# VHH binders against q6dbn1: the designs that were tried, part 6

Target 1, 243 residues: q6dbn1
Amino acid sequence: MRCISCREEYLPRNAGTCKECYVEAGETEEELKREIDDLKAKVAFLRLSSSLDHGTSSTSRSFTDVVLIASEDNAGSPPIPAHKSVLVSRSPVFKAMLENEMEESLSGTIKISDVSYDALRTFVYYLYTAEACLDEQMACDLLVMSEKYQVKHLKSYCERFLVTKLSPDNSLMTYAFAHQHNAKHVLDAALSQIVENMDKLTKREEYMELVEKDPRLIVEIYEAYLSKQVNTAAGGTSTSKTS
Short names: E, the ipSAE of ESMFold2; O, the ipSAE of OpenDDE; V2, 0.75 times the mean of E and O plus 0.25 times the DockQ between their complexes.

## First folded at step 1 (VHH)

Design d1 (framework vhh_ozoralizumab_d1)
Fold by ESMFold2-Fast, scan of step 1:
Structure d1 (fold): chain B 243 residues (1-243), chain A 125 residues (1-125)
Amino acid sequence: as target 1 above (243 residues)
Amino acid sequence: EVQLVESGGGLVQPGGSLRLSCAASGFTFSKYAMYWVRQAPGKGLEWVSEISSSGSYTKYPDSVKGRFTISRDNAKNTLYLQMNSLRPEDTAVYYCARTYEVKYGWTYETHFDYRGQGTLVTVSS
C-alpha cells in the first residue's frame, strides 16, 4: 500500500496512511490547534470595541463622530453610531467619502440606501470585529454591501458561505445573483452545480424569466455544458476550466 | 485592455517540433499564472499546460507530459510552449490564457479569464 501523505509504500492500514505519517499527522494536528488558538487570541486583541456590542456599550460608545442610517430615512430605524477612523481604515469608499469635503463628512451622517437595519448593523459590526453571523439572506445582503464599500474580506467570506449552501434547487437563482454582483467565486461554483444537473435547468421557475430578461446567462450555461461534455469525451479534466 | 497574441503555429510532420509564443500586454504579466489550451476541429477546449507566475512550477496532462514544455520570460512579457514529438492528434488551435485561483476550503482550483485569438498547429504528412 502507498501512503497518501508521503507516497511511500507500506503494509496496508485503514485510512490509507503509514504508521509514521499517521503519528506525524497527529502531532501536526496538535500544533495546528495551538496555532489556531494563538491566532484567535490575536484576532480578539486586534478587535475594536463595537458601539453595537451591549456587553461593552458604556466604553464603546465613547467619542463616536458619525451615524449611519439604513435604507429610507422615513423607516424610523435607529441611527447606528460609529467612528470615522474605523470606517476609513476598513473601506476605501468610506475613506474617500469622509476625507473629502462631502456632505457625509460635514454633517456626520451617512445614509445607506436599499439596505435593511439588520444588514447595516451586521455590516458595521463586521467592520469593528471581523465577525458576522450569516444565513443565506444576510450573506447576500452583506455581499452586495461589501461590493459597494469595497470590503474585500467580507465579500470573500460571504461568497464562501453561499457556496456551502449551493444545491441543484437554488443554483440557477444563485448563478443569476452572482452574475449581477460580480461574485466570481459563487458564479463559478453555481455554474458547475448547474452543469452537473442540466436535466433540472428547464424545470426551474426562474428559467423562462431568465431566457426572456437575460438570455446571455442561459447561453453561457449551455456553452459551459457543451464544453465540459466534449472535453470529458476527449479525456480532458473539467476542474481546471471556466466558461 | 488585456491582450494575448499567439504565434508560431504551422504545418509540421509527425515527430517534428514547434515552439509557440504568446505576447502579453495590458496587465502585469509577472503576477499571473498562465495556461496553454487547445481546441481540435469539432472538439471542445482541452488544457495543455500550466505555469506559475514565477515560472518555478509547471503542470501537464498525461497526453503531453514529456513532449511539451511550458516556459515564460517575465522581462519580455512572453509565454512559450515547446512542442516535441508531435502527433496527428496534437492538431488544434492553441491559445494562451491568463489564470486565476479560487480557494474552496483546503483546495485551489485554477480558472482562466482571458485568452488570445489562437494559432493553428497542423500535424500531418
Scores: ipSAE 0.000, ipTM 0.072, lowest interface PAE 21.9, mean pLDDT 77

Design d2 (framework vhh_8dlx_2)
Fold by ESMFold2-Fast, scan of step 1:
Structure d2 (fold): chain B 243 residues (1-243), chain A 124 residues (1-124)
Amino acid sequence: as target 1 above (243 residues)
Amino acid sequence: EVQLVESGGGVVQPGRSLRLSCAASGFTFSSYGMHWVRQAPGKGLEWIGNIYSSGSTFYNPSLKSLVTISRDDSTNTLYLQMNSLRAEDTAIYYCARKTIYEGFGKYTIEFDYWGKGTLVTVSS
């Protein structure tokens, strides 16, 4: 028999050939749909960006249908106008919020707690453009937001950035942060850094605070260290000789 | 938006048991440590205990053996089991999420989200 896509003949024991071509076609279609969504988001953001650049421009803002507010920003930061269609397309959490008759869907206002205006603005910009400029603080803020709103690619981008910034001086707090926000790649990298520098652990300013407020994290660090030492000792016999 | 909704409160007779639930939404529940806190009429907040994302628990020593905290990460639900209820247990019970880090160079442990609370009244 022949696969209609790849034109390869297959025998009964190779019956999966046509299914593989079908799966590849489905994956290509899905990739093209994501590219179309990204392009649509970029076009939508260009219109939104003009209203943000001109703070007094009401004409550009007339096409937005939702407003996001950073609730922890007491500096009187302006609301961020957006399009429900973009938020729904980029985040399953916003989709649930805006499509299920929640207060945010009815009022046209989304209040986001524990976020600065700059972080919220950058997050919204990412939803429209798939681009964000990161420093250490912004990467942490956006990682938290990407976890809350289930923006997987942004979370991965922030984790890769944070791993490049790991040092003995920041690894303990980065470990605590990663543990709290399920940032598994950062967590593993930070834990490795801590275990390689155990002599510095108790000298960290943050050590006693973490012992008092979240002692289980410290226990997990010591357990990981002991496990590594036991495994290293069990695997090495180069300095020990049997009779 | 992060939401925490407590349920299971009501009027209960002394000596009985009660299970409270907290339904979480708007965040990756399995990644966060969760807490139970209560406030009796005319008194301040009393911390009951917490459950880490790992499932490990830590309790207020004065309440240990009277309460059990558990979680179901598949349903995003936090539980508080209370046994041998007394009149002193009359309070509004809150579930809360805690953030333990604010970014590089800044360390903070704070409750960032609270539910509206559920009232438990222990009366004969």
Scores: ipSAE 0.006, ipTM 0.178, lowest interface PAE 9.7, mean pLDDT 75

Design d3 (framework vhh_lunsekimig_d3)
Fold by ESMFold2-Fast, scan of step 1:
Structure d3 (fold): chain B 243 residues (1-243), chain A 124 residues (1-124)
Amino acid sequence: as target 1 above (243 residues)
Amino acid sequence: EVQLVESGGGVVQPGGSLRLSCAASGFTFSSYALYWYRQAAGIERELIASISSGGSTNYVDSVKGRFTISRDNSENTMYLQMNSLRAEDTGLYYCAATKYTWPSGYKYTSYDYWGQGTLVTVSS
């Protein structure tokens, strides 16, 4: 018999040791479970149900003092009601806008350009709940919005999602997108994927477009590739290499 | 209808300063990354400074610490503050705007707009 916790083989003269380790581990587990339950309850208490919440709380829809309007070619979409206090608490950009700009503060209307109704609705829902259902397009839309409105947690959330969707087939496009929108985690992951698949680079439809319109991105890819080859060749004991 | 108009170029002595402006119309300025390019005699057009839609800036090594790019989304205008000017800074300065899109179909598209340029001459 072996005690898993202390990793000691059970001996008849050591009978108490394994019991003590088991009891201590059980007490720690119960304490951590209580703390998790308490934290979950606290988070639930602090959550604000948005006006976009489907019937969970009617009172949270009361006394909205601002509306957000998505502006795109298909814009017959309804305004999204919200609370200035929530927007200000979640975004320093909204804080500056609503505290220092008279038009938005007086009109109670914020127009957001180049965003779909669905993306704006999901963004507002996230400001209230810290939850969003993502697909690749929504993650990209929300990443752009999180950069514009300086919502760091949402940006990190979208980046984590996009990294899970990286493949050799989408990495060049993802790299260009991430570079434009300062998405460093996505950028680094996409670059690594491209460098691991350099034989595919020139075969991508978007390669020639990037060469023409943003050649610095292509230069950066080749520089990263060369750096990796140098580091690989240098290997641990290869430091003593003599030509 | 879409237009980028550069202004602020001129003749200055070495060590002088100039502020270039790029006024934009006909597109949603705030969603675009913006660039200053320079075309010097005998040299290919080069990117010297960029500013993303989120305000992140980049500069070519030769202008770092001397040039500052900025944008004012309320005025649809981008600026390049040029200090400690050198003879090598002489050239035509162009502003450009680019927007990258990433549709759910994994197709890459970009949209570019260019100005006509403004001349900067640094001579003693």
Scores: ipSAE 0.015, ipTM 0.287, lowest interface PAE 6.6, mean pLDDT 77

Design d4 (framework vhh_8pnl_2)
Fold by ESMFold2-Fast, scan of step 1:
Parts: structure tokens; sequence; C-alpha cells
Structure d4 (fold): chain B 243 residues (1-243), chain A 124 residues (1-124)
């Protein structure tokens, strides 16, 4: 066994590292903890107060120059006050909308369709803070919004969350969703999960519905599986990519 | 490709109006989100307007204030009211339907079912 830090040989009794590297790893761990704390403080310093933060000063709210309205909720959800400067710095779509004297820039109102108030509120909060409380539904909603408004960091954040929630039970639905919304990281992870559990594919209650509604997705899964079988029959899966 | 049939296209002078219709002949219209897309020669299809099963609407910026999408679930028909037409609106207009799958808290929107299109020409 080689030490994972220094690559020196050691006995397995030492839990994957030699004694010398264990001491160094402890020091590195303390250094990394300090760096994490420093980065957290830096992020907190750079974080912009959301117009939705109840603890923010009235001064911040006094300088809002645009409102966003969710049009999915027919009940007339409250408008979300925001700053044009924040929106344009976070999204090239908002930048194009607000800097080219479009209707939204002139009226000071941005109407966002096919989104719930809670999803829009969480999206706006993320643009100010880079923080969002995710469950699977919110991660899907925010992923769709991040694609529409080209907020790459939020899309990456939602994809990482969804990958942690992948299981044989949800991988087929997750694959279909990722395919629909160009979520390549989730798509690849879900496809890998499906291909590793091919014996369960046809036993999913969702399988027959997808065969009828979007058969190309099922074909792509079978093609990926067959490709894996061909590579296995050729004597190995080691990459011979010389690209 | 779907059971959708578009009608109402034609030749109109700039500033004129047209009302497009899309009739469903083969599925449960009221459960689908519906949309109008258009495609000018040599260009890709672009979304013009969308309406959910609940009636929420979404419009492309280039048609806001001029076009109105609506649906009549009793007649299984989708409409696009086009006002103040411009030469730039000249295109084939397509009706599309999509289904949203819900699996617990997870949602997935399926691909669109398409009609064959109706041609709109805005010219003097």
Amino acid sequence: as target 1 above (243 residues)
Amino acid sequence: QGQLVESGGGLVQPGGSLRLSCADAGFTFSSYAMAWYRQAPGKERELVARITSGGSTNYADFVKGRFTISRDNAKSTLYLQMNSLKPEDTAMYYCAASVTYSYGRFTYESYDYWGQGTRVTVSA
C-alpha cells in the first residue's frame, strides 16, 4: 500500500497512510480548516444583502430600482424588490434585458413566467448571497431558472445537490429531467447509475410511460449499455483515448 | 407528429391582424401545456408564446404587447391573436403540446408534440 500523501509504502494497519504522513495530514487538516474559515469570512464580507433580508438596513432597500413578479401564482404574489446592478452582474440574460432599454428596463418591472413565488424568491436570494436551501423540488426549479437566466454557478450548485440524491429508484426520472434541461453533470451521473442497474430498468413503473412519451431517451440508455458491453468484450474498460 | 392541426395563417399587410387556431384531435387537451413556435426560412424554431394547463402565460420579448395566447379547453383549441404584424413576423407557425410528469416531489416536462404548421406572410 502507498501512503495517499507522500506515496511511501506502509502497512495497512495505519488506515491508508504512514505514520509520518499521518502527522503531516493532521497539520494540513488544521491549515485547511483555517483556510475554510478565512474563505467563509471573505464570502460573508463580499455577500450582498438581499432586499428580502429582514435584518438588512433600510438604506439597501431604499436603493432598489426593479421589481420581479412571479406569474405562475394566480393569487397575485408580492413583488420582489431588487437592484438592477446585482441582476446584470449575475446573469447575462438580465444584463441584455436591462442594459438595452427593453420594456423591463423602462418599466422597472420584470415578469417571470412559469415559476412559483417561492422558487423566484429563492433564486433572487441566491443572486445576492450564493446561498439557497434545497430540497429535490427546489433544486429542479432552480436548475431550470439557472439555465433560462444563464446563472452557471447556481446550475452547478443544483446539479451537485441532485447527484447526491441519485438512487436506483429515481435515476430514470432524474435522467429524463437532466436531458430536458441540458444538465450534463446530472445526466452523466444518472445514466451511469441506470447502466449499472439495467436489470431494474424495465421494472420501474415510469419505464413504460417514458417508452410511450419519449422513446428516444430509452433508446439512448440501451445504446449506452451496448457500448459498455462492446468495450467489456474487447478485454477492458481502460481508456485508450489519445485525443 | 402529434394530433395537432393549425389554421388561420395567410397573407396580411404590415399593421394587420391574424388569429391562429390549433385544434386537438387525439389527446386530453386540458392536461397539456400548450405553445406557439415559429420558424422563418433558414432559421431555427423559436418560442413565441406558452400557456400552462392552468392558464399562466409566457411571451417572447419580440411579441409582448402584440400577441395574446389563449385556450378553450371545452373546444380543445389553442389560439394566438396576432396584432400589429410586422414583416419580421413572417414565418411558419407551429402548435406544440407538452406533458409534465410528476414523480413524488420530482418534476419532468416531456418533449413537445408538434403540428404541421400554418404559414404567416406579412407583406405589402
Scores: ipSAE 0.000, ipTM 0.171, lowest interface PAE 11.9, mean pLDDT 76

Design d5 (framework vhh_h_nbbcii10_fgla)
Fold by ESMFold2-Fast, scan of step 1:
Structure d5 (fold): chain B 243 residues (1-243), chain A 128 residues (1-128)
Amino acid sequence: as target 1 above (243 residues)
Amino acid sequence: QVQLVESGGGLVQPGGSLRLSCAASGFTFSGYSSYALGWFRQAPGQGLEAVAAISGSGGSTYYADSVKGRFTISRDNSKNTLYLQMNSLRAEDTAVYYCAAREVTFYGSKYTIPYDYWGQGTLVTVSS
């Protein structure tokens, strides 16, 4: 269980904190009404998710008004049915696309490039349920999609996952990926790990490829390393007064 | 150096089965720079034909209409190996089979490359 006011986890036997939050919130009736509305929205999403999960081919039960198509595969993947109302509520990019009478809104079809069927299906499932099963590849795929469609919570979720998978062996490519997709938390964590393991940088097979294809990334790493060395040296020695 | 090596080809009777393997070295099937992988074939007197492909995540598969329901593509990222399980083989499946890899990165289309890494091929002969 979680307290709806403070989000602290508790067991029924240890209900002290949530009871205290509830009593405090009782002084503001309006806050309780907002939290009830949030719970109602979550229940509605879970019900829509059930229909999506089971792939009810019946138009009577699905009531979908848009389809999404992944365009990575040569043969074309099955269309993913969805509800415009859900897409609009979860993504300002879909809102702009579907409410401004763009071609996608008129045709009822949204084609998404450079994405696998599984990644797109998992992304749509997340829009309905706020749940996604991640491995490193799926976290990268969904991070790209969350950036493109401005789904901030999913981006944060994927970044937290990727940070837990950082190692000296993957930090260089993780840094390059994070730089490309404005993943600030992953970027900072990856850069810190690279700087702490500078002796391994030139030993990575990706190093030579990045020097050729995107040399400024490598320059930024060296600049960060030099900045840390200079600041560490200055901070370790007492500053003398010259005046 | 990136290298793909096919194995498992040979002579088989119509209706028989073969499993092709493609071992990759010089790169891995997992991580932030992933690889879309595929099987292609070239029959005597014909051009190169796409047979099956599997996405970088392993979640999406493609099959040519001629092999759909008979062939299964799969990947084992821990062994860095791509497979093609071929069932109910026909004389028309006689060809040199090639595995190929295309780097798919999340750095945007400027760093996505076509199928640039190819194996040397393995011959599959379905008698008659």
Scores: ipSAE 0.000, ipTM 0.180, lowest interface PAE 12.3, mean pLDDT 72

Design d6 (framework vhh_ozoralizumab_d1)
Fold by ESMFold2-Fast, scan of step 1:
Parts: C-alpha cells; structure tokens; sequence
Structure d6 (fold): chain B 243 residues (1-243), chain A 126 residues (1-126)
C-alpha cells in the first residue's frame, strides 16, 4: 500500500507512518476548512456584485468597460465583457496593462493569444467569483493563464488539482509542463512519481520527444534518481545495528 | 458545447453494407482527428477506425481492415463510416468520437475518446 499524503509505502498491518499522515491531514483539513469559510465570507461581496453567469448573453452585462477576445478559436468566439476595475484588482499584469496609457486601456479590447474561449471565460469568471470548475485540460490552461497574469491563488488551486491526477502514464509530460510554467508543487510531485517508476521511464512513448526537445529535463530526472539511490543506501547502512 | 450526432444504423443481413454518418458541432472539426468506436452487447468499447484532421491518414484494426472505410467532409463537418461485408460480430452501438487531447504547454498527449453522441445501433442478423 502507499500513503496518499507522504507517498510512503506500507503494509496494511504497518500503519505507523500512514497514521501520522492521517493525523497531519486531519489537522490540515480543519485549518483549510476555517480558511475556506473565512475566504467565502470575504468574497461574498464579489459574488453578490458579479453579473457573470454561464449561458448569459454578453449584451445583458451593464457598465462593462473592456472586452477580452480569445484568439486561439478560429470559430470566431464571442468577446467576453468585463470591468477594468475587477481585472486590475485581481491581476498585477492587468493592472500594469490598464492603468498605464497602453493600447488596451485606450481601445477597451484585450486580445489573448493561445487560449480557448472556454478557458478564457472560466478564467474571467474566476477573477469575479474566485471559483472555477476544473478538469485536467482546464487545470492546465488556467495554470498557464494564472502564471501569465500572476494570479497566485488560481495557480495554487490548479497545481493541487493536477497533483491529484498524477499517474505513471502522465507524470513525464506533467513534469515537463510544470518545469516550463514554474509550477513547483506539480514539478516536485511529478518528479517523485517518475523516480518511483524509473523502470518505466524509457518505455514511455513521450520519452524520446523529451530527449529531443528538452534533454536537460531527462538529465535532471536521472540525477534525481541517482541522488535518491545514494541517499537511500547511506541511510540504510548508517542506521543498521543488525550484525 | 461539443456535439456529435450519429445516424445510419439499422438491421442488415450478414454480407450486407451500411454507411454511418456523424454530424459534428461545437469545435473546429478539421483540426481534430476523428474516430469510430463501438460497444457490442455486454462488451467494452472497441476502437474501429481513425482519420486525421485533413483526411490524409486512416487507421483500422485487423478485425475491420479491408471491410470498413472511414472518411470525412470537413466542409460539412461530417464523419462517415462505410461498412461492407458485415458479420454478426459487428453488431454494436457505434459512436463517433474525437480524441481528448491534453496540451501541456508545448507538449501534447492524446487521451481517451470524447463521446458526446447517443450512438447508432447496427444489428447484423437475418
């Protein structure tokens, strides 16, 4: 068996480390519940003032002073109306863009490349409500957007979701993605997963693609594996008193 | 918003032919590889055919190779499956699907099929 928190393996009858993780997880859960309740109360004003609603016509929104356009969709997705004040308060990148005498501030239009309409709509909805429905693709898309627009808490939320979706089948690509987008928590979790399954590394279909495009990432994986093997051997021998 | 609507199924005698259609909407049809998958009564999903976004590349499992032909009309957002020399074991609900492609920045990984349709039943019997 493997502990889901610390990822330490244990037999079903050896629950020492898993029990410790269970207690720690319970304490963290209570702390997070209090934080969530506090945050929900603090964002209640934003929720009550939000005019964003899934399926609502863009023309039904009042006093919007900017529109965002997703440029990845060649189907001609509709513009997303928003308020400059909300964007500025939620993102230092939007603040820099809109508070200076920039083209976006003057034209009232922000064109965002390399994003789907659904991802942009969900991102904007998050800026208003602090809520987002994630699947694996949406978590990846919103993580990229949260890094680009410096929305720290959305990035953390997406990283936590992606960590729960880690498997031997996606860990190599997830590692490369996390490295590219400075997602340290996902990166560390993915690397751990890869190192635990090193016998499968060269059997992954995406292994050769990474060797060609980002060989340093593969070197870093091997270096991490070797470091773990050395540390494991040293720890075992130094603590042994059985002769 | 992705919608896939299959049609063209029915009852056919062994050795007969059927042509299935799939009307796609809610995504840029020509940009995605499309698939036909089937589920026989009491069995799991089985991959039947694949076609690239441009229509220039097709793939089939040995069980249908030479009998089934996948094609597409990107101007009409429609996928087709021409089924010839039908056998009783071809009896199944047929679904059209697009791949669930996950983008990790500059990397991509093809995932499971994305089914939005209700499927179309093909029964091969006397």
Amino acid sequence: as target 1 above (243 residues)
Amino acid sequence: EVQLVESGGGLVQPGGSLRLSCAASGFTFSSYAMYWVRQAPGKGLEWVSEISGSGGSTKYPDSVKGRFTISRDNAKNTLYLQMNSLRPEDTAVYYCAKSYTIRWGSYTKEGSFDYRGQGTLVTVSS
Scores: ipSAE 0.016, ipTM 0.280, lowest interface PAE 6.5, mean pLDDT 76

Design e1 (framework vhh_ozoralizumab_d1; at its last look DockQ between E and O 0.01; V2 from the best seeds 0.00; counts 0 for: pae O 12.4 > 2, placed apart)
Fold by ESMFold2-Fast, scan of step 1:
Structure e1 (fold): chain B 243 residues (1-243), chain A 125 residues (1-125)
Amino acid sequence: as target 1 above (243 residues)
Amino acid sequence: EVQLVESGGGLVQPGGSLRLSCAASGFTFSKYAMYWVRQAPGKGLEWVSEISSSGSYTKYPDSVKGRFTISRDNAKNTLYLQMNSLRPEDTAVYYCAAGSYKVRGWPTSEYFDYRGQGTLVTVSS
């Protein structure tokens, strides 16, 4: 048979596109997707870089009206110029900050403590493009920022990434982390893994740490396990909490 | 919006006492371990005290152990630092901070999740 793509003959037992052309097409598709993502990142970087690079020949088209400054630990990092309209449209916290005659609205400067320049830049990039490149550290940093500035979709994106890093060895502390950040997707995934391995809970190295520092989290795990044993879908004997 | 607002700083003589307060809003205060950290003029950040979410666990460096006491009121979303027997070397801007649990295998930033604007404490005659 003739391959529909390359027109080379292949064994009749192979139907449609030959295996070699199918594999090559799949590899090319993945390469093109990676190239498109790289080009998108470069275009977004150039747009963001143009707003950050305000040399003597800056164009009138940038018209940035606010500057974000990372923590004092990054004193050598450049300020990040941005547009109030973008910040306001993407974050209700920035909207409240910039529309209610707060210091940031009057000075044109927003100081963000306890964040690296790279995390702040990636966060601002996300506000402009809805795209971010994540590793574990960036996902944690951006999850905290997304909670602080109420950027729900970024928080969900970071949670989905962090769930892929969940393991039996880290599930207890992942649950504690997720509980602090109201990271429901991560919390539910971690709790399910803990409850499925309940006989190992007291054998985990972090168990005594949480018993000492945050015993309520341990109680909640036992309560979730009990609820799973007592209540099944349709048929629970749950009672309402008293005020 | 997440806010940590410190108060209670001021000028005191050596041997004196001050009580710092930190009012927290915009996050679930009772779920977070809280910290006091300080920065003396021209120096880096120095950890001063830690308190667990429930208040049952506290920790101090030797430089302040026995002189400083950290406490919290989860009903009022307020963190406190009682500072006694103050010394000139305690002169610094004091910040309250909130920190996340560390997960093994996840690289953590050295920064706290949230930190306030600070309150100045000057110990001088």
Scores: ipSAE 0.428, ipTM 0.743, lowest interface PAE 2.4, mean pLDDT 79
Fold by ESMFold2, look of step 2:
Structure e1 (fold): chain B 243 residues (1-243), chain A 125 residues (1-125)
Amino acid sequence: as target 1 above (243 residues)
Amino acid sequence: EVQLVESGGGLVQPGGSLRLSCAASGFTFSKYAMYWVRQAPGKGLEWVSEISSSGSYTKYPDSVKGRFTISRDNAKNTLYLQMNSLRPEDTAVYYCAAGSYKVRGWPTSEYFDYRGQGTLVTVSS
């Protein structure tokens, strides 16, 4: 018998498909299920709350009702017009701010210090589209903002990006950054890199800086390293891979 | 909501002392390196002191070393700056700020994660 897809021979007990094509189709199916779950999360993130009071605007064709400003030494920084309905739908922090605080709700202005205009613009764009152009700096800036405004979808997006940029060379300080901002996925990935490269990383300048600035993190790293040594000893099986 | 609220500023004569406080809320204070920065009228921000998250590391520029002492109480979520032997050039708005760890090899942010509204210190006779 020959496989329908690739015309290779197959065992009669297989459902008309050779073993290789059957396995490949199963792997593709799992990838598609993950993509469907990601799209469902994106759709849920982009939905608007039905509970928002919109009020009346007599002079605006765009119907924006709030502006965000990257404040302080940014004289001439353009205000970023937005819709309260979008902000409150994406962020519990903006929801609490705009439903309960008179100053921002009445004035229609949200001033955000210690953020560049580019980071604020990209953050707002993400709230509307669930998309952002990232580099390492922007991903860090947006991760901090996502924690500040409790935008979990964006935090997850930034974490996935930063994991793709991990290497042994940046793992110590990435661990410290992730620990500081409760970025668990980045934290776990960085810790794995550190533990696997302990002998080289303990000789680096970054290691001594971390000992001085936050020695608790060093303790946590060593606890993880020692726990891995105990687990391999208790298992009694040693395996090695070479590249 | 993240807040950093400075207090303790005021008018003082040259040679005098002030103690600034900064009450922090809305984030895990003990995970952040903290800073005091100042801005004289018409000038940019100037770094004044740094303290690590644990409090075990402090740093000062030469302009204030020996006169200013940064400290923190992680149980009270409070940052302090003791300023002694004050000079007229120390006149500025003083800000409390929190900073992220920076990853080597990645472009570094020039901004703090959080900063307060400031407290005015005027050193004049």
Scores: ipSAE 0.360, ipTM 0.745, lowest interface PAE 3.4, mean pLDDT 81
Fold by OpenDDE, look of step 2:
Structure e1 (fold): chain B 243 residues (1-243), chain A 125 residues (1-125)
Amino acid sequence: as target 1 above (243 residues)
Amino acid sequence: EVQLVESGGGLVQPGGSLRLSCAASGFTFSKYAMYWVRQAPGKGLEWVSEISSSGSYTKYPDSVKGRFTISRDNAKNTLYLQMNSLRPEDTAVYYCAAGSYKVRGWPTSEYFDYRGQGTLVTVSS
């Protein structure tokens, strides 16, 4: 029979679509599902501010009523204008800050500590558009900010990105970072990577550093490693009894 | 070695059309979202099109929406950009870029995993 999709000849046992095309279709379906979910999440995030038709032009300085300032040692970063209404709708922390009679609410100035101007700018842009260009550093910076200001949608976005950048070489440091910032998805992914490469990673300088700085993480890693080994051993014994 | 090679650029009159191609090699093309970005003389990098790894999702900025169409052939490891109704303001070097994750917003060269050398598009009467 000829596959309906690729038109290649395949054995008649599979009606209509060859195995390869079927698998490919499945993968495509999964990808589409992910994309749909992502879009839904984005729409949901943006709907919270539905009263403000903030298109790409939303970065217009028009009717801004608050400025954010990056307070890193670079005393010379320009203020980033924003709308209180947008900030309040996107972040419970900003809501709390701006609804109270705190200095930030009265002055119309929010000082953001331990953040670069670029990260802050990107963060603010995301609050308006649910879009951000990410490298690994930016993803980390935005993840930290998302946690601090409780922007869950951004946190998830950053975690997903960081997971795609995971490798054996960065897994230990990523794990430590994830743990520090309560990035559960990244933590789990990094841990899996570490456990799979335990023999190599225990010889690295990063491992020794973790042993010294945070031995609790090492214990967690070994617990996960042992659990995996026990499960593998138990699965091997069940297959030998049926022969 | 990872390579992205753009082609199809050239001189075109206003209202004309061009089709850009990007040939990818050295990486698993089908696993990457692909982008077209452009840089006009004296301006920064501008995002002009996005397509998902499977090709099922596309996005455009308002500046090119309705005029440009991004597409891909994963079997051929090739990315395309059909540009219609070209305007003088579309004059730029056009780059093909790859990302393992969806990159949106303010693109910089640092945000992409891979980027080509670019192809020049000049729209001039």
Scores: ipSAE 0.000, ipTM 0.232, lowest interface PAE 12.4, mean pLDDT 82
ESMFold2 (binder alone), look of step 2: mean pLDDT 81; pTM 0.816

Design e2 (framework vhh_lunsekimig_d3)
Fold by ESMFold2-Fast, scan of step 1:
Structure e2 (fold): chain B 243 residues (1-243), chain A 124 residues (1-124)
Amino acid sequence: as target 1 above (243 residues)
Amino acid sequence: EVQLVESGGGVVQPGGSLRLSCAASGFTFSKYALYWYRQAAGIERELIASIYSGGSTNYVDSVKGRFTISRDNSENTMYLQMNSLRAEDTGLYYCAADTLKIKSYPWTEAYDYWGQGTLVTVSS
């Protein structure tokens, strides 16, 4: 019989889980419950902060001291209230901006260019909770923001998500995006996907556009392909895929 | 899996009208900007109309006042109403949706989703 958790074989006939795995799972469960409760409290705090009406709330405990504005949508988008202490602790860029008496620290307003309201709100939510709900578009938006504001864990989280969404159909676009935004894990994964599907490269709508606008990326792809073929041949066999 | 399916093309006389449809599936339709492109023989594919998630629209000068783009988020469908058609409007019409809406080179205008196209012929 094997433990359903650790997969170790043993000969008790009544158990699907050994005692050690059961205890370990119970400890993990309690830790996760504490984390969930903490996150629920943080979400409630953020929602309370977001609903704060300036100057009229007598029961609010938000005490926000800065607002962020998405400049892409600034004509129609509401400001996002936040705490300088949270921004400073989560981003060295916000720390430099706010602690060194820059204009943003003096005015209490941070304008963020080339970002949608939804992306900015999700980014701020992540700074408070360490959680974000991602689709491909949000992952790309938050990746750009995490690079700009040097939020390492968010960048890693977005990169992991984008790698799971790689396909032959989106790998060329994803490679170009990753190259522009220094997303090394996505870049390497996208390049590998392209190299495995080289027969499809010139058939992509984006291929000719990249040849004209950023030919170095196309050259890098061909160089990577040739390097792998030479190294594989030196090893005695060639890859059956794309050979 | 993302799909875009165009329909409504056909043969019309000059001055006639056609309504094109683009049915979408596999993505959150209401969050994406959507586009109509046209490709004529010997000419590169050109953007003729766009509609953004908020409902604002844009048109190339040659179709302004004649073409109207619209969207129905509940039906995941985009439309192009074409009036006062001219011989120069002949071509294969494609719908497209952005997958990356980031204002970054080269992907500011990136289009990941393309339909098969629907043929419009304006002739006597």
Scores: ipSAE 0.006, ipTM 0.134, lowest interface PAE 10.1, mean pLDDT 73

